VHH binders against Actin patches distal protein 1 (APD1). Designs and how they scored, part 11

Target 1, 316 residues: Actin patches distal protein 1 (APD1), of Saccharomyces cerevisiae (p38281)
Amino acid sequence: MAFLNIFKQKRGDEASQLSAKGREEISQSIKICKSDDAANEHSCSGDCKTEIEEGEQAFAKLKIEHETPLLNSSKTPKIHFVVPTSQIDWQHDACLEDPKSVQYKISQWCDKNSAKFSNVGTGKTLNCAVSSLPKDIMDIDVMRGTKNNVLILPYFIWLNDLRSDDVEATLDGLVPDLLDENISREKLLETRPNVAVARERAFVFICSHTTRDKRCGITAPYLKKVFDSKLQEHGLYRDNSDYRAEGVKIAFVNHVGGHKFAANVQIYLRNPNTLIWLGRVTPTIVPSIVEHLIVPEEPTLPFPEKVRCIKKYQSW
Key: E = the ipSAE of ESMFold2; O = the ipSAE of OpenDDE; V2 = 0.75 times the mean of E and O plus 0.25 times the DockQ between their complexes.

## First folded at step 1 (VHH)

Design f13 (framework vhh_7ubx_2; at its last look DockQ between E and O 0.01; V2 from the best seeds 0.00; counts 0 for: pae E 12.4 > 2, placed apart)
Fold by ESMFold2, look of step 2:
Structure f13 (fold): chain B 316 residues (1-316), chain A 122 residues (1-122)
Amino acid sequence: as target 1 above (316 residues)
Amino acid sequence: QVQLVESGGGLVQPGGSLRLSCAASGFTFSNYAMTWVRQAPGKGPEWIATIYSGGSTMRDDSTKGRFTISRDNAKNTLYLQMTSLKPEDTALYYCARSQYFGSGTWYPLDYRGPGTQVTVSS
């Protein structure tokens, strides 16, 4: 019973860190699970149960900060550019590895233009991240890094066949249109043939950037195994080659800040269009996250004390 | 108590050079990205360059080739080497600590110094 008692004690301590005002702030973006529903254990058998046990053993070896309240320890993106690299680790400044790359040019554009858009749209930052999402290994310009498809969240669109030399001109036109409340998705798509919808119901990004912090590298694979297993039970699992609609993609992402709050998991839900960024995620709580946040068409949040930031974006 | 203190400004003729320094204290300097910003009288702040914790840099195109950002983590010091100075470079130059959530930086950043004045005139 030690395992269950440990999580009851830890859950109670973390839950008390979240004030009534903090719960109210979170509830503006998502309905919070009643405590009994979240604590109702969602069973995980076979390989999934073993994966949770192995992951908990690995997590127990890590020094993870548990005292600081998590809410507002990160900033919500206004736009989050996610660049496929087929990699799970990167140099320390991941988007800056190659100055000729698509992600380098996007990062440069973000830094140059961040202040310009500070009072427009929903969210705070312009971000460029790299990810384990797959790139087209048969395209030589993609392998050289000078061409890629780019996922743009929270808009759930792909910007396809983007060349690094075209980044500035493309984003100078596209981003104002994305941030304009008067331009519908349909109008945007009619005029931009290289923009396509992302058909996933959700993306889950797990920080894996070992070069920045070994805790991320150690924790991320264990979490992915449990997420994958639970999503397979619901027919929602989509590996990197599976583009069937209405599933969930799990991918690794570069350093996002706050590695002392490992593991960091960013969850983008398409409908309702919401970012939930969680810290201190452990294998044991993954089944409840899947069952309450990801599987239902009307999601509820089981562990509000684990929210680093949350944002419900305008419908689009 | 985070502190950033700039130095090295002054009056310089057009075409001249200056090296600005920013002394940092009250935080683990090597773990943060650091940024130079300038502000001319009556104008908004202008981003110049950022150097990341790993040593990579991002630079504004308008000063690319003339201004070089660097850091010395052993001395907790950020530098801006400026060459080929123009009257348009006249401004208050300040260093700032960058928020390191992703590549997006919000400026004014979370902490900045009081700045050092650079005046380029004949």
Scores: ipSAE 0.000, ipTM 0.379, lowest interface PAE 12.4, mean pLDDT 83
Fold by ESMFold2-Fast, scan of step 1:
Structure f13 (fold): chain B 316 residues (1-316), chain A 122 residues (1-122)
Amino acid sequence: as target 1 above (316 residues)
Amino acid sequence: QVQLVESGGGLVQPGGSLRLSCAASGFTFSNYAMTWVRQAPGKGPEWIATIYSGGSTMRDDSTKGRFTISRDNAKNTLYLQMTSLKPEDTALYYCARSQYFGSGTWYPLDYRGPGTQVTVSS
């Protein structure tokens, strides 16, 4: 197929952008898999093949920047707050749409406190993102945005029933303990009834923020279809009503920066606790990402040339 | 502001029919998928049906033979036609909007109305 030939050419060009030192840097966090196996071994068939073909047709119409080396084009988060909104698109400044919302209060807290935590914990940034993860619209305060359950990565915990008025006091208490490498998960949770373990094996976030950049909006649904199909093959797919442990949640997130490198995909693995942030993700490479990175108990990384940043966190 | 207002609920005998309506305002109705959800007292919410912007529908298998979802984009109105009603259909019925196209049995909902009560009793 013409799209496979284009993929091979672009893959070769991008691979040449990753230096030996860059490969070495990535290897500190994750084993890199054999490139030939990664490229072709896990191509799918049936519905998945159709979804890849449709997605590649959509991607072919987009101007994506292919010249810039990706490694270190983004910063690893120290804490990534992910707020459920049930939406796949948001206003230009998603976390700032409503000053009474939980995400607004968290975003303001992150900005205020970033310097205070610059020299503690693993990672560089305090980030607040909104996501397509489901919110409980049956709770009127949740529907209005003044109360929510907030996913905290890379710690794989939920901060439940957080009210916007309580954000500052709650985070002032929680975050120092969370970033303290000497405080265990068990110790953290023993006095915090509103904090619960997130039982997912992995979270996969795809930037879908159409209002910010149409390339994100166009690419994200096609990638999700391929991820969903491959995860279903392995029994790891979880829809919004499925709370079984050890599954994978695919969700859309707001603007992550570097929209010129669409598609942007952030993969959080719980064990080993690792963030792999990828740029230039196409439907064709999704099967290999699922088969090599997400499914195995010992993950290996296909396409290291597509890594924007990577960080292995302490497991607890 | 986004507003969804349900109407058409009431008391009906087993085997009866009701048509629920949902009036939408504050957004471009034709651009959104619309959903009916119900909740019986003390139970969690149950998805009934979704109608996409293009008119395609997804319906819960347990009710799809008796319930039909439809929309009128010119009137910004969503409908649920219910037939052969059973006592177990007794619930508060909510109109809600969805922003996602994909595979799955429950699409994320971001807004709902206050609900309309349906009671099926002799």
Scores: ipSAE 0.387, ipTM 0.742, lowest interface PAE 2.4, mean pLDDT 84
Fold by OpenDDE, look of step 2:
Structure f13 (fold): chain B 316 residues (1-316), chain A 122 residues (1-122)
Amino acid sequence: as target 1 above (316 residues)
Amino acid sequence: QVQLVESGGGLVQPGGSLRLSCAASGFTFSNYAMTWVRQAPGKGPEWIATIYSGGSTMRDDSTKGRFTISRDNAKNTLYLQMTSLKPEDTALYYCARSQYFGSGTWYPLDYRGPGTQVTVSS
């Protein structure tokens, strides 16, 4: 009984950080759960409870910052390039580790073109991230990093077989088209054979960049376990070999900013096309996130006080 | 630098046996799940088996019962014992690593060796 009360007290303090105005802002992008609904659906079956408990114990040992309001503490991506690496940790400058790599070239492109697209489309930033998503190790060029598939969010498309040497030319053409509201997905797909639709219902990215911050390294695995467990209950779990559509992919990503708000979780929903970036995510709340935000056709947001940024994009 | 080097492949008659080895270096071998995959000409890669700290898993097909995955952490070596080999087992066999963080949970394969050729022919 006492352990539940300690968690309630910490939740109360975080909830107090979201202003009425903040709630209203969030509500424009997504329906917020009723407080009672969010609190009651923390149930996970079987080993999930144990995982949550273990995770919470681990989290309790970490120094997480709880004073700073989270809302608008991050910038909404205009485009988020996610590069598979099959890794869960990276060097400090993850995308810049290998100048010959696809992620390096994309990162450079983003930097170079950030100003150019600052007033185009929805969102603010062009981001490149590396992720634990699987890379094709059977392809030697992929193994060398000079070729890769790239997930492009929030558009839910894959850019397949992108070579490092072609990154600039490819993105110079693709990105303007993506940002052009007059260009339909269908047209884009028809004109670009190397572009494919991501079949996932949602992508969940958890910052795990241990080399950058130990808190991320510690928190990320616990969250992933709970996510996985809960998704399995709903038949939405996908392992690396499961290519069935309409699943949810949980992956680790490099530094996203705001390690002090660990754990950081970025949730991209396909329908509605929405990014929910959460901070201070704990194992206990993960089931609610899955039940309310990911599983339903009409998502609702639990724990709005944990939102760092939220954006509903144009349906594509 | 991470290195994986497969060995033990070769030509074998149907019904024969081979033991593949994979020598690992450049990382803490015991901290990773290790996997055997194969690729036959004109076919996509096929997962065979994965071994982790708490056990192993094998594909549920004709290879089950014929192939056994094992490891020696002291020697930083992964093994695949193959028995009752069939022509259909002809492929390039790769050793690959994956980070392992818990029972039944491993991450995608991030490194592989150059492979060792297994040819089963009469």
Scores: ipSAE 0.209, ipTM 0.656, lowest interface PAE 1.7, mean pLDDT 88
ESMFold2 (binder alone), look of step 2: mean pLDDT 79; pTM 0.789

Design f14 (framework vhh_7ubx_2; at its last look DockQ between E and O 0.02; V2 from the best seeds 0.00; counts 0 for: pae E 18.7 > 2, grease 25.3 > 24.2, placed apart)
Fold by ESMFold2-Fast, scan of step 1:
Structure f14 (fold): chain B 316 residues (1-316), chain A 123 residues (1-123)
Amino acid sequence: as target 1 above (316 residues)
Amino acid sequence: QVQLVESGGGLVQPGGSLRLSCAASGFTFSSYWMTWVRQAPGKGPEWIATITSGGSTMRDDSTKGRFTISRDNAKNTLYLQMTSLKPEDTALYYCARTPYYYDSSGYLNFDYRGPGTQVTVSS
């Protein structure tokens, strides 16, 4: 197979970019796969193989930066707010498009409070992202952007029915409690009827922000097709209408930085509570990521050389 | 900025026909997939049909023999031609902006809709 031979050659070259010290750093958060286990040539069904071939042809036309080591090229969030928009592309400054929107108010709150929380909790940043997760357009306030349900990671909770006018007061109360190691998730939810547990096993976010960089827009749909097919094979795929617990949701997200390392994929695992942020993700490696990192109860990492950042959080 | 305005609804006898229109403004209409969705009294919203930016159509199996979705990009207008109408087709009909569809399961994303146009099928 020409693609398998090219894959083996590229894997050797990229693996050389990860230092022994970098490998040790990653191993503190997640167990690394044996290299032979990661390169399984039969990891894909017939349909999935065709999708990989189509995707690899699309990727081959793109100039992707392969020389820079990826580890520590991004920052792990303390809190990652993910706002449903039903869109796969956004204006250049996605969260700032509409000053009346929930995402605008959250983004402003994050900027205002970044310094206040710099020495509290696990991780470095307070981030607001928009996503292709569905919004309820039948609710007029949700459609107009002045009300939404907001996914809060790495805590795996939904903040439901959040109105833009209430963002500051709500987050001023909620966020200190989220970052406080002495407050259990059970106690946090006890007095907050609009906060619900997100029951997914994992969320996978693929940067698709075409307006920011065409490489993100071109690569993201091909990766999603392969992720969808492999997750369907394992019974873990959930479309936006499927609320069954213990599944995996794939969504597109706005600009995450480092578009030269396309494709960018952020994987949040609920148990153990871990963010794995990957760069240079190609269709060929997606089956291995699903089979070794997402499907097993004890996850293992197949391509540590592709890690941009990784963080194991406290259990929720 | 984004506006969708439906028209063409009304009272019609069973077996009759209606053509719904949706006038779009505030965005590049030709670049977006567009969808018709309906909501009957006391029920959740039901997907009817989607048309891609290129003109390809996807339709719900229960209505695809009776309903046809089409678009006129020069007029920024979406249409739904409805034939052989039944009392069960009574609903508020919305046009919805559909950014794109990418997953193999058939899921569609909607980010904006109009206020709807009422279709009542009654003798």
Scores: ipSAE 0.455, ipTM 0.784, lowest interface PAE 2.9, mean pLDDT 85
Fold by ESMFold2, look of step 2:
Structure f14 (fold): chain B 316 residues (1-316), chain A 123 residues (1-123)
Amino acid sequence: as target 1 above (316 residues)
Amino acid sequence: QVQLVESGGGLVQPGGSLRLSCAASGFTFSSYWMTWVRQAPGKGPEWIATITSGGSTMRDDSTKGRFTISRDNAKNTLYLQMTSLKPEDTALYYCARTPYYYDSSGYLNFDYRGPGTQVTVSS
């Protein structure tokens, strides 16, 4: 048997791609770790260490682009709708699979309304994504795709029991209220009984959309195993059926753009309310991400050179 | 109980064509990746092609352009269309259910396979 040829990570070369101006831009949203705190200093034991080793072997077989600077290679969402599907892969245009589905209607609504909200709120885009988050397959309308609950980030809310035929009317009312700095979270929740608070301290989305790019499909499970193991060590792991507050949910998500920068990981922190979108994430760096960015009440960012975009949202 | 049953093998002349089928039952077929693997006598298993739940395909370079994997989720059936067959394609062909590539072997993790269907390419 030939030994697997493992490609070395280009961390040092990649780090030089982040300019002082880029570093300053990132620092406006989050405190950056000192370099001697960030890299590889957080190991894990047992299954987690084995999972990292296996993942690095799989990553070594992949041709991942490492020369293009990552910062500003994607746009920050103004609103990110995340639709549960209980799936880990989808057709090429995942939201468009079924024209009667909730995600199809949301995607169409986002396209129609993108320009309307260009000057309102923080962030730049209206995004619809599908995810491995669970749907209630025992509800026949949910199974058929015409009804679902929808996670709305960065607001950390669930819009429950949304029917596909009601998407336009519902979002026409809800989205302006979400973007209106004069409407408090308490007022919005008080007047909308189908809206509930998401209780997680963070969501972590790993691009798994293999139909779009095989690198995402190969890398995502290895990353999830390391994230899950490390979060379990801190008592923060929440599987799909676990609704205990203050945990972290890890889920797979469809194509996020920039598949050549695999692996893509989007991290939404509730408090401080911040999106950190990372590219070129490898299993080796996951423990440091968990220890510095996710676990502490005052997060710090390891590996600022891996940021594709970042946004600290106004408190809501 | 997971079941995979292959069919469509046989004796064929070089340059000929065959279509293999794999009937799946006992699981939600549309939610899984599916793979064709072959094994010649005295050789280890050889990956041929994988198709994702969404229909995207990956193929081994040695059979690229000659073999096409496809699926029909409504019929719970996986297919392998083979053309331009060569004597080196002689093997037992297996349909395999592929839970996402997450173990140390990389591309060869299969949790269930069928009994296989024999393909023999001979003059």
Scores: ipSAE 0.000, ipTM 0.133, lowest interface PAE 18.7, mean pLDDT 81
Fold by OpenDDE, look of step 2:
Structure f14 (fold): chain B 316 residues (1-316), chain A 123 residues (1-123)
Amino acid sequence: as target 1 above (316 residues)
Amino acid sequence: QVQLVESGGGLVQPGGSLRLSCAASGFTFSSYWMTWVRQAPGKGPEWIATITSGGSTMRDDSTKGRFTISRDNAKNTLYLQMTSLKPEDTALYYCARTPYYYDSSGYLNFDYRGPGTQVTVSS
């Protein structure tokens, strides 16, 4: 029998969903912000407040899952390949849309080599994602998808001008080197002219894959606005034409898994080299994330109950 | 059609244990969250636990630590292991199919449930 809305349970405090053990686990990777400190940094000036309010109104209309604990609900990437597309939405299988594309080839490579590297390096998965990061629209091969720059996280390097036909050969050589603790970034850069250091202090990826889940499509723009506004306050905002170092890039990404925990936000900090993957991110908490996690030299994590996974990688 | 059938209830002494089962049919069991709820006479329904593909959540009260929710997807069966039962645990226990969202009012919703199985804890 269908009993729609006969039984209801009021949503509890999300903080209660994180056990003491969970907190301890998180604290091994990053210092957790004091609750009071986290709560006090929910403010932003000017238009940011309006953006938060509007966002919250939109979020309130969404069906979001708030019950399941988030911690360890995602796998930490061993390598996260991020391909610029200048898009904010993609086909259902975003990386597989075009067999001739760089992201397709990388995705295939990841699948093929996942087992091979399962016990090598830090992290669990080899992932390819597409992103709203800008692609070179002046390059016909890039526009065709057969060439692209690829961001490689958590190593904070760009693989430049990668061609689809060269993906396999390139990654066959590069990935083992990346995963080799004996190979320094400097050495890597010296030996590979197409590899460059990403100068950003952090990358923030917000799942916006509307085609996969409308909640992501709705939530992502609101979050981005708040992030952008807050980062501007600190001089860390970077638009697509701003190439100054030490900025923060906010980009949309395709499906990352766990749409039910929208909004999903992946934060890669360069120093310390750490991934913080958050779920159920709301506009209200974004200022605190920026103030405590992104802006400081010594980051602290607000809202640990929102962590899906966290990993501190080797400084590289 | 969606069908849920609870079993395993009965009369038990305080401090005793029971294992409730919920047999599911008519839908892809593994694709859905499942929840145990209970209702005592004269009281409103109480959420006990929800199990998802990502884990389980328990109510944060006296039932936590005593009750365990689990599932066997191969058998399309949901379980509630209850230990250290108390008189206040006396209720009709329901399994409910659970959407993976809270509504705009902040409530976890259930769209299907079984007829329930009675648990009575009494000396």
Scores: ipSAE 0.016, ipTM 0.234, lowest interface PAE 7.0, mean pLDDT 87
ESMFold2 (binder alone), look of step 2: mean pLDDT 81; pTM 0.807

Design f15 (framework vhh_7ubx_2)
Fold by ESMFold2-Fast, scan of step 1:
Structure f15 (fold): chain B 316 residues (1-316), chain A 121 residues (1-121)
Amino acid sequence: as target 1 above (316 residues)
Amino acid sequence: QVQLVESGGGLVQPGGSLRLSCAASGFTFSSYAMTWVRQAPGKGPEWIATIGTAGDTMRDDSTKGRFTISRDNAKNTLYLQMTSLKPEDTALYYCARGLQYWTSHYGMDVRGPGTQVTVSS
């Protein structure tokens, strides 16, 4: 009970930071649920309750910035490349660690081409991230990073068997087609045997980049435990060996900016196609996020005061 | 008949050393990358190291200072030299023929039955 009381007090303070204009902005992308419903209906018991209590104890020791309003403290990407590394921490500049790697080549391509696509949409154009998603070690090239499968969001597609030497030519062809509203998913895939649909209903990314900021490294594992437990209750959890459709993959990602707002969580929903980027996520609110935002066919947002940015993308 | 058979496991005190061996038969050993994987009680498989056909190696960061993978193509044998062993190294250790390191790929894939390593005082 003590942790729930502390949560209610802190949430009241944070809720006051979200303006009426901010609520209207968020409402353009997703329906906001009632505050009482978000706080009260989705507490947990058993192992889940123990995981929340352990996590809240760890969070209480951290200096998190609570004064700055979160909305628009980050920008939604037009395209987000997520590269599997099987790692939960990376060097300070994660994508730049190895110039021969797929993620290095993608990051360089994004930097080179950001201005070319800047007139399309309102966010940062292109983002390359690394993740704890599993990489295939069946050959040496995958293990050393010169070949990989790359998740492309918000399109929910995998670009498979991408070699670092082929990145520029491949993305020069693929990205203009992805950004062309007149090209359907079916047409995009017709000529691209290495592109496959990602059949997950959602991806949840938690910033765990310890080398960049200790708060991210400390908070991320505790959040993942609670997400995993709640997703398992709903039959939506998928481990690295489970390829069944319509599940949820939760993974760690490198530095996303705003580490002072730990924990940072990026949630991509496939239908409706939406990115919800949250800051100040605590173990106590994870059950409500799962129950209101991830599980329902028609998602609702339980903690709008924690939104850093949000965007409903075009359905594909 | 393709087979991999691990040996060299056992009970060791913390700080001790063990050398694991994997004897391969039924295929051209020199033509395949070879991998060591371990599985601790209640956990999924954890990749340790892979050695390519040219002897180039890739190793997990958490163990690479203490574990060395090597191969002897003339003897069709893969080795894992383990030093400075810790209680957390307690696991069943398997060798695998160019296999992925997570559970989904151990089904009917070529791997050994494993050799148990227990680190305790």
Scores: ipSAE 0.005, ipTM 0.213, lowest interface PAE 10.3, mean pLDDT 80

Design f16 (framework vhh_7ubx_2)
Fold by ESMFold2-Fast, scan of step 1:
Structure f16 (fold): chain B 316 residues (1-316), chain A 121 residues (1-121)
Amino acid sequence: as target 1 above (316 residues)
Amino acid sequence: QVQLVESGGGLVQPGGSLRLSCAASGFTVSSNYMTWVRQAPGKGPEWIATISSGGSTMRDDSTKGRFTISRDNAKNTLYLQMTSLKPEDTALYYCATYPGSYFTWGQFDYRGPGTQVTVSS
């Protein structure tokens, strides 16, 4: 495999971009793998190997920026709302397409309340994203966009049956309680029948927003194929019809910023509660990410030079 | 009065087949999303399959080649046909009305008491 030799050379060059101070900063949130452990050439065979080869051929045609150090090129969220759309691409301003939609109302709430929560909780931003996670095509209000189930990260909860007209009142009550370290999950759920725990061990979001940048649209499907194949080997794969607990959901998300660092991948681990946001993710490194970061009960980080931001949150 | 009652479970050898039934009263299965869920000893509940009011089906990837969900509208009954059973299929199987667009653990409008399936030789 010619691309494995190219990968080894590029990995060495990129590793040199991460300073000792940057490595120490990352180590505050997660243990870093030894480079030899991360560069496992034999972690993928059969269909997975073919998928990596096809993906690397597609990536080779793209101009990706390799010179800029990635660490702190993005900001960690206090709360990340993820709205299912069943779509893999969206209009340029995805959350703003329809003022009557749940995602529009959440996005506006986040803008209105960002300053209010500036000194509360862990992380810096309140973000609303749309995703390829499935929505109920048989519910007319869901199909119209005026009702949805909303994934709330890093808390690993679903806010179910949220209506667009109820967004402000619901979030005004829920968000302060989520950010209060003295309120347990059990206490939070006592009076909120529409709130349920998300039982996935991890969510992996790949930016696929073709309308914003073609590199995102081209890279995302190839990465997903490798993630899916590798997760199947560990019994953790879940397709859109699979609702089993303790697995991993891979989904596409709208524009996350920094398209020049494609591919962008956001990994949320439930335990320990951690966001790892990676840039310059290629098909070749996906098996190592699954093996070292997603599968183990005590995750370790391969390729720290690819971290855009990282945050360990309070255990829920 | 809404009731769901499962039947058809029992002891079966690996490689065997079983058909589970779920008889509904007090509502119409064809007007609702209906689902089969199982819970193995010491594990959380696992979604198996859903059939929509329109008749379309969604199935768990690991079992969709071996398990089939169906219904008989005239009998107001939901079925789960299970083939090529494995020891790991041992669980309490119950039917429920699908609680929303995304299945979340433990959130059923109506649920039956379950029927035990044990796969061993």
Scores: ipSAE 0.000, ipTM 0.136, lowest interface PAE 15.8, mean pLDDT 80

